# Ledger of designs, part 14: VHH binders against q01730

Target 1, 276 residues: q01730
Amino acid sequence: SKSLKKLVEESREKNQPEVDMSDRGISSMLDVNGLFSLAHITQLVLSHNKLTTVPPNVAELKNLEVLNFFNNQIEELPTQISSLQKLKHLNLGMNRLNTLPRGFGSSRLLEVLELTYNNLNEHSLPGNFFYLTTLRALYLSDNDFEILPPDIGKLTKLQILSLRDNDLISLPKEIGELTQLKELHIQGNRLTVLPPELGNLDLTGQKQVFKAENNPWVTPIADQFQLGVSHVFEYIRSETYKYLYGRHMQANPEPPKKNNDKSKKISRKPLAAKNK

## First folded at step 23 (VHH)

Design s34
Fold by OpenDDE, fold request of step 24:
Structure s34 (fold): chain B 276 residues (1-276), chain A 123 residues (1-123)
Amino acid sequence: as target 1 above (276 residues)
Amino acid sequence: QGQLVESGGGLVQPGGSLRLSCADAGFTFDLYAMAWYRQAPGKERELVARITYEGRTRYADSVKGRFTISRDNAKSTLYLQMNSLKPEDTAMYYCAATLHTEPRDLPSEYDYWGQGTRVTVSA
């Protein structure tokens, strides 16, 4: 494989817009000489490295459309990441993020946001997160969300929403406002009921995906799941269910217990002490 | 349930070319990673090529420089251009799709599979 130096040089000399530095054992972006001088690049891949931080210098890469940090050890992001005005794809999957930086929602063109396998919850999101109105796909699987904020409904271009293996106890009614939603992945949560407003969406067609297994559904919903997804949606659209849902919500039942031991998640394991 | 349908397979002489297509996705095609796998008689299924939703490609060493994976998102179609075909390329070729943004190239990672198209390279 070409050295990192050579990759940088080649990109500069040949005006190559794409730089792939995946699986190079990189611990710091600052260690890659000349990386931040590559202002012409539109794609930077740094997946499968050992990054713990992203330096603010990332903002110097003003033309980035794709930025991939998949499978690193990133614990924090700089606010400057939101200054990348051309950024369309941001992959932060399999990292150690507990929070997103202030102003993260300022990315104007972001279409795909991958946040799978982090330590995020509803409090981890900045106040302007749901200003990301250009998002088509949001991946939040294998995080620690108990509540999906109602502002999710503001992401009107969302086609894929993945919430698999979180700690969700409910879905907001505003999910029914996602009129372009084609795929909803909510399996492996603590959901007992579905908001009737979900029935406003068509997730039962051949081009749609609805995955909702491994939830403690109330018996009436569980029975419909045994028959199929189409039956579930038919049921939640019914007046009978609306009544049931209303009563259920009024009773304010105790949320189901968390059954998943997430303590063994890689993202929660102590980082090996930097041998100074 | 999303369906993938392969086409373009057939009989070709060594050194020849084929172009495989995979279409009829029942999912949001442009946001999925796509791959071609192949299985020769008596052998295990193996990755031939993969393309992420970002357009990044990976090839098996055995096909590198000869095969090209590409996609047309507008047509929801995956392609495999196969040049300089060898008898060793004889196999059933399968199209596969995964929502995983960074696939590990494990067959089990893929959510959707086609029925396959047969490629035979024989003199």
Scores: ipSAE 0.879, ipTM 0.932, lowest interface PAE 0.6, mean pLDDT 94
Fold by ESMFold2, fold request of step 24:
Structure s34 (fold): chain B 276 residues (1-276), chain A 123 residues (1-123)
Amino acid sequence: as target 1 above (276 residues)
Amino acid sequence: QGQLVESGGGLVQPGGSLRLSCADAGFTFDLYAMAWYRQAPGKERELVARITYEGRTRYADSVKGRFTISRDNAKSTLYLQMNSLKPEDTAMYYCAATLHTEPRDLPSEYDYWGQGTRVTVSA
């Protein structure tokens, strides 16, 4: 295998724009000599390492379009992450994030944001999060969301929204504003009803994906799922269902109890040493 | 994600070349990681090559330097260029797709599979 020093030297000497430092046991980006001098690179992969933080120096990599931190132990991000103005793809999946930094939504070109398997909830999102209006894919699966903020409707270019295995008790009507949405993954939540506005979307075709299993759907919806997704969408578009939904929301029923145990989730376990 | 349809398999002499194609009519194709798997008779299905949605490639050791995976997102098509073919490359070749942004080599991480195309290298 090539050493980190050789990877940095090769990129610099050959002006190589893509650097892959996956699975190298890196605990701090500051320990990688010369990394931040590679101002020419457009892609940096640091997946499967031991990072617990990301230094502000990441902003020195001005030309990054792809930044991948998948499967680390990152607990927080610097506010400077949003200064990466060319960033299109940011992978933070399988980390320990419980918040995103202030100003995170200032990225102007972000298309793909992977946040699967963290400790995020609706309060983890900074005030400008929904200014990420260039997003085409947002992965929030395996987090702790109980609600999806109505501002989700501002992300009008979304094609993929994954909310699998959260604690969602409802979806906002603004989900129906996502007219470019082709894949919606909401399986494994605490959802009992669907907003009728979801019926505004075309999620039943052969090129679309709607996954909604493992939710405590009310009987009229559960019966339609047994017939197929197209029957679910036909039903939620009906005036009968719009009335049912209105009555359900006015009744404000007690949400179904949580029945998944997240205490053994890796992202919630203490790091091996908090201070050395 | 729609149907994956492989093509380009066939009979070839050792040392020859083939180019496999996998078409998908889904228009979120560019957001999927794609892979080629193969299965010889009596063997487990094994990864040949995969390419992430951002273009990062990985190859099985047995094909490194001989095979090249690539994708054309505008045509929603995945390719496998197979050079210097050997009799042990004889197998059914499958196209696969997943939304997993960092897929490993496990077939269970892939959501969609094609029917396969046969490659026979006759010695």
Scores: ipSAE 0.659, ipTM 0.839, lowest interface PAE 1.4, mean pLDDT 90

